# VHH binders against 6-phosphogluconate dehydrogenase, NAD(+)-dependent, decarboxylating (gndA): the designs that were tried, part 5

Target 1, 299 residues: 6-phosphogluconate dehydrogenase, NAD(+)-dependent, decarboxylating (gndA), of Haloferax volcanii (d4gst8)
Amino acid sequence: MQLGVIGLGRMGRIVVDRVLDAGHEVVAFDLSAEAVAAAADAGAEPADSVADLVDRLGDDKRIWLMVPAGDAVDATLDDLDPHLDGDDVVVDGGNSHFEESVRRAEACSAAYLDCGTSGGPAGAELGFSLMVGGPQWAYDELTPVFDAVATGPDGHGHMGDSGSGHYVKMVHNGVEYALMQAYGEGFELLAEGRYDLDLESVAKTWNNGAVIRSWLLELCEEAFREEGSDLGDVDDHVAGGSTGTWTVQEALEQEVPVPLIYQSLAERFGSRADDRFSRRLANRLRYGFGRHEVARKDD

## First folded at step 1 (VHH)

Design g29 (framework vhh_8h5u_2)
Fold by ESMFold2-Fast, scan of step 1:
Structure g29 (fold): chain B 299 residues (1-299), chain A 125 residues (1-125)
Amino acid sequence: as target 1 above (299 residues)
Amino acid sequence: EVQVVESGGGLVQPGGSLRLSCAASGFTVSKSSNYMGWYRQAPGNQHERVAIIYSGGSTNYPDSVKGRFTISRDNAKNTGYLQMNSLKSEDTAVYYCARVEYKLFGSWTYTFDYWGQGTQVTVSS
């Protein structure tokens, strides 16, 4: 089949390469001429605009979007939609909020698939995990592409109606936040604990037959190998949090308790402040309550 | 050798305008893997994002500045800009230009912010 790909960053390029490797044709566009040229070198047909990409795809267009979440998706759809009809399919493979995906699907002239994509740059070698929401017929039509992009036949699935793909991926990221926090706490106890341990060796042992073995634990082993058991000069600031926030917001709306996911998000927010008003006030209140000396900042 | 240098800050009255500039070196502001943002910090607070421009040219703003601030870039000069209109006293802060480097590792996203030294914007009567 022929697939249009718009957005040729690291993830979009992996989609292009895997689809080409599976014997499909790709028409590729990005605002970066460098990225388009690199995709063309890999065997994609370069397009010089969104309209040019659309013209090359014939009557039944299959288009994969791999642009940043938010305004970039809407701007791309504004360019595409005048050229689309109900037999066409658009896939949003980015990290969009599921409610935005539902809104976009309702407004889009084509069938719209929200595709939660997990696996990061490792997807180049291993393929991605793809969680797809939207019309059944459109998912079925894109199955050969999903087979090429995913880590295997079980690496993609139709989750349900519009929004469900990005919804399931959002919750997946919430779980990931909690798992990362749990590993961090365990290794911190070992690092600060009573034994002088080689944490690379600990991570390796835990990842070979233990209950908590995982790809995240392989990343822990790599971190200790590269940085040492003290993590060298790695900063404690943890960026990001949008998908964790979305998961907690949804949990509150549905009245589902997610204490571990919430706490992992709260710890991430706390990592970004060296001096917290609440801690300073707590010290001052201790003085007022018990007449204890107020802790002051170091000179 | 990634560096950003801000300029254009100063003192303005409420309702006034300022244009901030960010000269980038060690990275290309139009490159697909890079995007550029403006952040501000009032004393004692965390950095607040006020504008991002993505590699494709699309932009994002929080509600506090939407309609008043405009981010742009000049690819030939490797320079980003923040046009600030209808300034309010609450806009008083140090404004930082940041290169936002986007790394995906699984569904775990690492963002690395390379910050300039900042430029002071004071809105007062």
Scores: ipSAE 0.000, ipTM 0.123, lowest interface PAE 18.6, mean pLDDT 82

Design g30 (framework vhh_8h5u_2)
Fold by ESMFold2-Fast, scan of step 1:
Structure g30 (fold): chain B 299 residues (1-299), chain A 126 residues (1-126)
Amino acid sequence: as target 1 above (299 residues)
Amino acid sequence: EVQVVESGGGLVQPGGSLRLSCAASGFTVSYSSNYMGWYRQAPGNQHERVAIIYSGGSTNYPDSVKGRFTISRDNAKNTGYLQMNSLKSEDTAVYYCAKVTTYLGWFGKQESYDYWGQGTQVTVSS
């Protein structure tokens, strides 16, 4: 089929390449003329504006958005919506908050699919995992595209009503944070523990038949191969956290306990500070009830 | 009931040596699945681990004392020891022997330390 793609960063380009490789036609637009030219070199039909992209698409428009979350999505929809009707389908493949996706679906003249996309740059080789929310008919119409973009027919699924795709992906990211923290703690014990171990070899062994095998362990093995078992010069500052924050906020709203997801997020926040007021006060309180000596700043 | 009693501290000049003893009751140092460790606390500092011996006999030391301190145990006497050589002024602290247990809580791994003695004071000064 014919797919319009708006947003040609790394992830948007992977969507373009996989859809073209599957034998579909792509009309591509990005604010970066260089990105549009690169997509055209790969076989996409270049558009020079959102209106031009719309003009190049047929009667039933199928458009995939891969722009930064927030204002960029709304600006793109403002440009698209005057040209859309209820037989058209728009997919938001980015990391939008699920409540914003519900709001956008209600306002959009076309059927709106929120598509949580997981797999990072590895999606170029293996395909993505796609979690899709919105009208069943629109999901069904996009199945050939989802088959091309995903890691196979089981690599995509219809989650439920509007917002459910981004919702499930948000929770997925919360689980990912907790799993990364768990792997980190396990390998830290091995690195600092009683044996002098080759952690690349440990990660490889754990990823071949053990119960904790995963793609994250492949990344651990790669890290130890590239950086050494002591992780060389890798900084302990952990950036990011918006999707983890959203997961914890939702858990609080629904009164669902997620202590491991929360703790993993808290550890990320703690990695960004080298002196914490709470630890200084705790040291002073230890003196008050236990007569333990107080550590003083710059002592 | 688990109990430990520390002894062997005192005043020593820089470069000197001391041997601390930890008499254990209520658990066997050679058969414990729990770990035995030596910890110290000086004025103005949080407590720190200076040596740990695992049930299998393996040992671990922080860089500040590695090569200078040696932890050991005497199974016949059910007693642990800390041999301290090449002592420095920075080693001045109250030394505690502890039975260490680990457990998995909601906030990840946690350790508890069972200190039943008053500790033994080590002072390194000229």
Scores: ipSAE 0.000, ipTM 0.079, lowest interface PAE 21.9, mean pLDDT 82

Design g31 (framework vhh_8h5u_2)
Fold by ESMFold2-Fast, scan of step 1:
Structure g31 (fold): chain B 299 residues (1-299), chain A 125 residues (1-125)
Amino acid sequence: as target 1 above (299 residues)
Amino acid sequence: EVQVVESGGGLVQPGGSLRLSCAASGFTFSLYSSYMGWYRQAPGNQHERVAIISSGGSTNYPDSVKGRFTISRDNAKNTGYLQMNSLKSEDTAVYYCAKEIQYDFWSGYSTFDYWGQGTQVTVSS
């Protein structure tokens, strides 16, 4: 099978490499000539432009987009769409908002698959987890590619109609926020608690047979190995929040309670505030109360 | 190529003002949710946060610059800004623009992605 890939950053390059390793052909394009040259060295056919990429593909075009969410996706689709028809398939493998993916699918001349991609840099060796939304026939046509890019046949799935792939991935990221916060709180208790513990050793022990074992815990072990149990001078500022915000907004719209996901998002926002008005007021109220006992009303 | 490019640094006397600009290419600032921020590094020190701003305009500053620095963004021009007033010798540093793009923990993107090369700010008399 022949696949066009647009966007050759870390994730896009992994898609290229895995698809080539599975014996398929790749035509690759990126705005970075250096990234295109590197992909060509790996065995991809280089394209000079989006139009050139399209010209190099066969009758039924299969194109994977791996560009930053937002305007970059729309700009790429604007370049692609004049060259596409209903027998072609475009995959958005990035982290787009599911409503934007529905809008893009409705406007696109080709079948549009929204593909939530999870696995980070480990995807190069292990493959990704792929959550795919859109027309069933288009998902079926791309299964050989999904088998190559994912950890195997069980590493990808058809979620449902347009938008469902990015929707499921959005919620996945919300769960990830809550899990990271839970590990953080647990290790903080151990770090500040009554024993002087080697947290690398604790993380290793917890990741070998304990119920909370996970890839996140492997990363905790690595962090303690590299930074020490005090985490050295690692800043407490936690970046990001867009997928967590999207998940909480959707939960509010659907009236589904997600208190742990919400609290994890709130903690990220709090990490960015050096001095919160609410905390200053609470401290002033506590000071006022502590200075004078308030008389109770007569019964 | 995804890039941010800082400009507007220079030599200024204590009490002076500078306005830094951060131009983004290969991506745009989104209406949904993302943060952009300014960070600085003085020789021999680690990076420290100077200012952050959300897509909705919420801002945050450390006490060291609060009231003196103002972060803003122009999504139509794909540009971020840092207005620095009442500059002190302690503000001397290389200033970096960083975009926080919310990819998940597994996507291969770290906490702060798309750092620029920096712009030097020197405050001396």
Scores: ipSAE 0.000, ipTM 0.208, lowest interface PAE 14.7, mean pLDDT 82

Design g32 (framework vhh_8h5u_2)
Fold by ESMFold2-Fast, scan of step 1:
Structure g32 (fold): chain B 299 residues (1-299), chain A 124 residues (1-124)
Amino acid sequence: as target 1 above (299 residues)
Amino acid sequence: EVQVVESGGGLVQPGGSLRLSCAASGFTVSSYSNYMGWYRQAPGNQHERVAIIYSGGYTNYPDSVKGRFTISRDNAKNTGYLQMNSLKSEDTAVYYCATVKSQYILGLEYTDYWGQGTQVTVSS
């Protein structure tokens, strides 16, 4: 099969490499000439523009987008769409909001698949988990590519109609936020608790048969191995939050309680402020209450 | 800390020209992971994309400004520009510069940084 790939950042390059390794052909484009040259060295056919990429593809075009969510996706689609027809398929493999994916699918001249992609940089060796929404025929058509990119044939699935792939991935990331917060709290208790523990050893033990074992916990083990049980110089500022915010917004709209996901998002926001008005007011109220209690006892 | 500051707005007659500048600090743009764009908002209208430029020089424009507006970037100065020619009364709006910074932790995340806007008024 032949696949066009637009966007050769770390994730897009993994898609290129895995598709090539599976014996398929890739035509690759990125605004970075260096990224295109590196993909060509790996066996991809280089394109020097979106139009050139389209010209190099056969009549039934299959194109994977791995560009930043938001305006970059729309700009790329604006450039692609004049060259596409209803027999072509475009895959958005990025972290787009599911409602934007539905809007794009409705406007696109080709069949549009929203593909939630999970696995991070480890996907290079292990393959990704792919959550795909959109027309059934287009998903079926790209099955050989999804088999190559995913962790085997069970590593991808057709979620449902347009938007469902990014929807399921959004919720997946919400769950990930909550799990990261839970691991963090558990290990913080151990770090601050009554025993002087080797947290790498604890995480390693938990990864071998314990009920909370996971790849995320393996990343905890790696962190303690590299930074030490006190986490060395690692900052407490936690960046990001878009997918967690989207998950909470959707939960509120659907009236589904997600307290753990919400709390994990709130903790992330709190990490970005050294001096919070609410804490200063709480301290002042505690001071006022203390004075009041002392006065009452004197009566 | 990332800052984005626009300048160059003002009052101009129909058919005139203006050049907007967007100075960014606290980051360096590159590849698809980073881009600079111009957006505008007129009273009573939805905000709209005017132009995008990526690190490699790729540009995109909506039909409303194509051929009249040109976006460019000086990567050494970390500054973007919007050259606006043949201005029309319908181009009157507050113009915003935005840039995207990508970050990868346990997935793909993006952060947008926006300036406060600069007013462009096209009238006699």
Scores: ipSAE 0.000, ipTM 0.206, lowest interface PAE 15.1, mean pLDDT 83

Design g33 (framework vhh_7w1s_2)
Fold by ESMFold2-Fast, scan of step 1:
Structure g33 (fold): chain B 299 residues (1-299), chain A 121 residues (1-121)
Amino acid sequence: as target 1 above (299 residues)
Amino acid sequence: QLQLVESGGGLVQAGGSMRLSCAASGFTVSNYMGWHRQAPGKQRELVAKIYSGSTAYDDSVKGRFTISRDNTKNTVYLQMNSLKVEDTAVYYCARVTYEFWSGYTKTFDYWGQGTQVTVSS
């Protein structure tokens, strides 16, 4: 197959490399001339623009977008859409909101697949997990590409109608938030608890046959190996949150309780605030109830 | 050759208006573009960004500043209205990229030389 790839950041470059390694042809474009040149060195055909990429692709164009979620996807589609027809397929492999993916599919002249992509940098060696929504025929046409990009035949699947791929990936990320928080709390209890433990050894043991084994635990083991069981000077600020927020918003709309996912998101937000009005008021109210001394800033 | 060239800065009275221009070469402005500013002794901050028909603004400038582009001229603009003394800064045009590792992180690949905007009381 011949595949166009637009967006050659870390994830897009992994898609390019895996598709090339599987014996397919890639036409690659990115705003970074350096990224395009690097992809060309790996065996991709370089394109100078979105229009040039389209011209280099044959009939029945297959194009994978790996650009930032939001405005970047729409701008890329604005450039592409005049060159596309209903026999073409566009895949959005980024972190787009599922409702935006539905809107884009309705507006797009080509068949549109929303593809939730999971696996991070490990995808270069292992392949990704791909959750795909959109027309069945378009998913079927892209199966050779999905086989190349995914970690085996069970590493990709057709979720359902337009939006379902990004929807399932969004919820996956919500679960990931809760799991990261759970690991953090468990190891904090061990670090603060009654035994003097080697947390690298604990993480390694838990990741070899225990029920909570996971890639996240491999990352925990690595963290303790590199930083020590006290995590050295690692900051407690936790960035990010868009997919977690989307998951909570959807849960509220559908009236599905997700307390653990919500709490994990709330903990991330709380990590960014050094001084909270609610805590200052609570201290003052404690004075009113039991005449406790009021804690002042810099006390 | 990849280049960003800002123009349109200068001295303006509080309450006045000014338009900054950013001409790009070697890449298209249909991708993420942003306007940043840095006041003396302060951190550089993103004040406006544009991608396709979508725009976003820092709360300090929302309703007063408008970012736009002309794809034919490969140029991004920042229209600044109701200027305040605190808007005084060097304004930079930048191309914005993103990294998906360990979360979604904004990165700036190319910066212009900057253009000084001074708002007098």
Scores: ipSAE 0.000, ipTM 0.122, lowest interface PAE 17.3, mean pLDDT 83

Design g34 (framework vhh_7w1s_2)
Fold by ESMFold2-Fast, scan of step 1:
Structure g34 (fold): chain B 299 residues (1-299), chain A 120 residues (1-120)
Amino acid sequence: as target 1 above (299 residues)
Amino acid sequence: QLQLVESGGGLVQAGGSMRLSCAASGFTFSSYMGWHRQAPGKQRELVAKISYGSTAYDDSVKGRFTISRDNTKNTVYLQMNSLKVEDTAVYYCAKITYSLFGLETQYDYWGQGTQVTVSS
């Protein structure tokens, strides 16, 4: 099959490399001429514009977008849409909000697939996990590409209607927040606890047959190997949080309790402030409360 | 996690040659790599970059410096010939992965730097 790829950053380049490696043809475009040249050196056919990419593709155009969420997706679709018809398929492999994906699908002249992509840089060697929403026929048409990009046939799935792919990925990230927090608390107890433990050894043991074994725990083992059991000079500031925020907002709208996901998000927010107004006020209230107790009149 | 380690810097007389090496570890997919330098009191500037069949150089070093890559060792080299006193700087290796989704060039990883001092 022939696939157009627009967006040749870290994730887009992995898509290109895996699709080429599986024996498919790729036409690649990026605003960065260097990124296009690098993809061409890897075996892709370079395009010098969105229109040129479209012209190089056959009658049934299959195009993967790997551009930043938000305005960049809309700008790319504005360039593409005049060249597309209902037999074409566009995949948004980025981290778009699911409601924006629904809006884009309704406006797009082609079939639109929202594809939540998980696996990070390890996707280059192992492939990604792909959660796909949109028309069934379009998902079926892209199966050879999804087989190449994913960690195998079981590494991708059709979630449901438009928006469901990005929706399921959003919730996945919320769960990831809670799991990271749980591992952090467990290892913190061991680090601060009564025994002097080698946490790399603990993580390795837990990841070989224990019920909490996971790839995330492999990353914990790697962290202790590289930084030591005290985590060296690793900062406690935790950046990010957009998908966790979206998950909590959705949970509030649907009235679904997600206390662990919320608590993990709140811990990230708390990591960003050294001087908390709420603690300063609490100290003042404790002082005032104590005086009221002591000075109470008989009556 | 990607780590970049520079080596090969030191002291050299004007007109001499020196080769810098940058070893990358923990990385499995393609991007392009470059060498930057920073003289005291000045901003970092790009010296050379390489992406497979393509190389680019700052005008101040064209014809004197050569960037090359050994993909089997995941190592980038900067061969510096006909060194001048004004080439004195800390040289940094950087790996570029472009933007997260392809909209801008980003230097995601930097080495610690290696000092090159050229005496008259």
Scores: ipSAE 0.000, ipTM 0.099, lowest interface PAE 19.5, mean pLDDT 82

Design g35 (framework vhh_7w1s_2)
Fold by ESMFold2-Fast, scan of step 1:
Structure g35 (fold): chain B 299 residues (1-299), chain A 121 residues (1-121)
Amino acid sequence: as target 1 above (299 residues)
Amino acid sequence: QLQLVESGGGLVQAGGSMRLSCAASGSTFSYYMGWHRQAPGKQRELVAKISSGSTAYDDSVKGRFTISRDNTKNTVYLQMNSLKVEDTAVYYCAAVSPWLELYTGQSFDYWGQGTQVTVSS
């Protein structure tokens, strides 16, 4: 089949390459002429605008968006929607909030699929995991594309109605936050503990037959290989958090306890402050108790 | 695809100041940004990094260098003050795509071509 792809960053380019490799045709557009040219070198048909991409597609248009969540998705839809009808399908492969995906689906002239995409850059070789929400017929028609992009037929699934794909992916990321925190705490205990351990070797051993083996452990092994067991050049700042925040907000609304996901999110927020008012006050209160001398800022 | 282009390098005397600029183009993605340097015969090292929530610096430049970002121009700056001969290096702008959200302490994904900074005694 023929697929339009808008957004040719690292993830969008992987979608293009995998779809082309599976024998489908791709029409590609990005605001970056260089990115479009690189996709064309890989076998995609270049488009010079959203309107040109639409004109190059057949009557039943299938378009994959791989742009950042938020305003970029809405701007792209504003450009696309005048050219779309109810027989067309648009896939949002980014990390949009599921409520935004529901609103976009209702406003869009085409069938709208929210597609939570997981696998990181390893998706280039292994394929992605795709969690898809929206109309069943649209999911069914995109199955050949999902088979190409995913790690195989079991690497994608129809979650439910509009919003459910991004919803399931949001919760997936919340679980990922908790797992990263758990690995971090375990390795910190080993790094600070009573033995002088090679953490690259520990991570490798844990990832070969142990119950906690995972791709996250492959990333841990890589980190220790590249940075050393002391992670010497790595800062303790942990960026991101939108999907974790969304997961905790949803858990609060549904009254579902997610203490480990919450704690992992709280740790990320704490990592972003070189000094925290609460810790400074706690130190001052300890001084007031007469137990310890207070540490002063910039001392 | 994200492209990073450094500018502002050159020759400066010890004790002087210099500002490096890194213009990001070709992608609408927001990135975790940093400056690295590599001196002749030494390993590449992280100098400074910036994200939406914080900045961080290598101890060798803390108090002398300041990293900042103009989000409207998608440009990152490195203000270098009290330059020393040992600050002589090729300086590289680098970015990490936030779409991954799996390990933020990882090596940077995108690199500029580098800009030479030479500090004479």
Scores: ipSAE 0.000, ipTM 0.175, lowest interface PAE 14.2, mean pLDDT 83

Design g36 (framework vhh_7w1s_2)
Fold by ESMFold2-Fast, scan of step 1:
Structure g36 (fold): chain B 299 residues (1-299), chain A 120 residues (1-120)
Amino acid sequence: as target 1 above (299 residues)
Amino acid sequence: QLQLVESGGGLVQAGGSMRLSCAASGFTFSIYMGWHRQAPGKQRELVAKIYSGSTAYDDSVKGRFTISRDNTKNTVYLQMNSLKVEDTAVYYCAKDITYWLGSTYQLDYWGQGTQVTVSS
């Protein structure tokens, strides 16, 4: 199969490398000439522009987008769409909001697949988990590519109609937030608790047969190995949050309670504020309450 | 296909009032909607935003402007009172799903804009 890839950052390059390794042909483009040259060195056919990439692809174009979410996706689609027909397929493998993916699918002259991609940079070795939404025929046509990019045939699936791939991935990230918060609280109790514990050893033990074993727990073990059980040099500021925010937003719109996901997101926001107005006011109100008690007692 | 269509702009005297409307189509209505404006020679700036019944305003318009929405009509409104010459700008409706909670996402879409001119 021949696949066009637009966007050769860390994730896009992993797609290129895995697809080439599986024996497929790749035509690659990025605004960075250095990134295009690196992909070409790996065996991809370099393109000098979106139009050049299109010209190098044969009939029934199959194009994977791995550009930053938002404006970059739409700018790329604006460049591509005049060259696309209904027999072509475009995959958005980025972290787009599902509502934008639905809009893009309706506007696109080609079949549009929203592909939630999970696994981060580790996907280079292990492959990704792919959650795909859009037309069944387009998903079926790209199955050989999905087999190459994913952790194997079970590492990808067709979720449903347009938007469902990014939707399921969004909720996945919300769950991830809650799991990370749960691990954090558990280890904090152990760190502050009664025993002087080696948390690297605890994480290792929990990840070998315990019910809470996971890749996240493997990352906890690595953290304790590198930083020590006190994590003294690690900042408590937690960045990011778009997909967790989107999950909470959707839950509010649909009136579905997600208290654990919400609390995990709220904890991240709290980590970014050393001095909160609400805490200062609460302290002043408690002082005021005490003065009221003194006034009543004295009178 | 997402489409945002602003309406209600025009010429008004200082101290007057105006109501802008933004009709959205082609997508599920976002709970994070906002109004932005761009005056000649300036960068586009946030004016007002609405999130799940909560509203926030730029200090320059606080107390004068009110943002509201009608989910059944998929429409966002900006009621502008006590207009000043400095409020002269092109006003844009935008879908902004990340404004309140810290954005890792650009504003996705802007309407065509509607011109508001406040004469002295």
Scores: ipSAE 0.000, ipTM 0.100, lowest interface PAE 16.9, mean pLDDT 81

Design n01 (framework vhh_surovatamig_d1)
Fold by ESMFold2-Fast, scan of step 1:
Structure n01 (fold): chain B 299 residues (1-299), chain A 124 residues (1-124)
Amino acid sequence: as target 1 above (299 residues)
Amino acid sequence: EVQLVESGGGLVQPGGSLRLSCAASGFTFSSYWMSWVRQAPGKGLEWVATIKQDGSEKDYVDSVKGRFTISRDNAKKSLYLQMNSLRAEDTAVYYCARVKYYDSSGYYEPFDYRGQGTLVTVSS
């Protein structure tokens, strides 16, 4: 099969490499000439524009988008759409909001697949997990590509109608937030607790036969190996939150309780403040209650 | 406490050059992708360039390709943007930005930290 790939950042390059390794042909384009040249060195056919990429593809165009969510997806589709018809397939492999994916599918001249992609940089070696929404025939047509990109035939699946792929991936990320928070709390108790423990050894033991074993726990073991059990100089600021916010918003709209996902998101928000007004007020109210000493900023 | 401090902005004539620098502190600089973003007067933030942790991969917005070069020095915890053949349309406040946590579904999440910015004015 021949696949066009637009967007050659970390994830897009992994898609290119895995598709080429599986024996397919790739035509690659990115706004970065350096990224295009690197993909060409790996065996892709370089394109110098979106129009050039389209011209290099055959009559049944199969195009994978791996550009930043939001305006970049719409700008790319604006460039592509005049060249597309209903027999073509466009895959959005990024982290778009599922409602935007539904809107884009409705406007697109081609069949549009929203593809939630999970696995991070480890996907280069192991392959990704792909959650795909959109027309069944388009998913079926892209199966050889999905087999190449995913961790195997069971590493991808057709979720349902347009938007369902990004929807399922959004919820997946919400669950990931909660699991990361749970591991963090457990290891923090061990780090601050009554025993002087080697947390790399604990993580390794937990990941070999224990009920909480996971790839995420392998990353915990790696962190303790590289940074030490005290995590060295790793900052306590936890970045991100868009997919967690979207999951909580959807849960509220559907009236589904997700307290653990919410609490994990709230902890991320709390990590971004040096002090918090609510804690300062609580301290002052405690003074009013029982004349407890008030902590001041210069204390 | 994450800090990003830009410098090197100024007034330059069309066709001229400027080199922007960003000094990072408060985090493990070598573990993060870094970006330059800009905001022209009356416009929103727009991405300009991104660089991988080890400097092996670089990305640019199309309008600056061939004119701008992003680079980094992990030992000095510094990010740079060499700007050549400057145009009036490049006039903006330029921000050094740390790429947000990777949620494993795309190239990157939007930026989590940016500096105070450095003004670049291209006019005669």
Scores: ipSAE 0.000, ipTM 0.194, lowest interface PAE 13.9, mean pLDDT 84

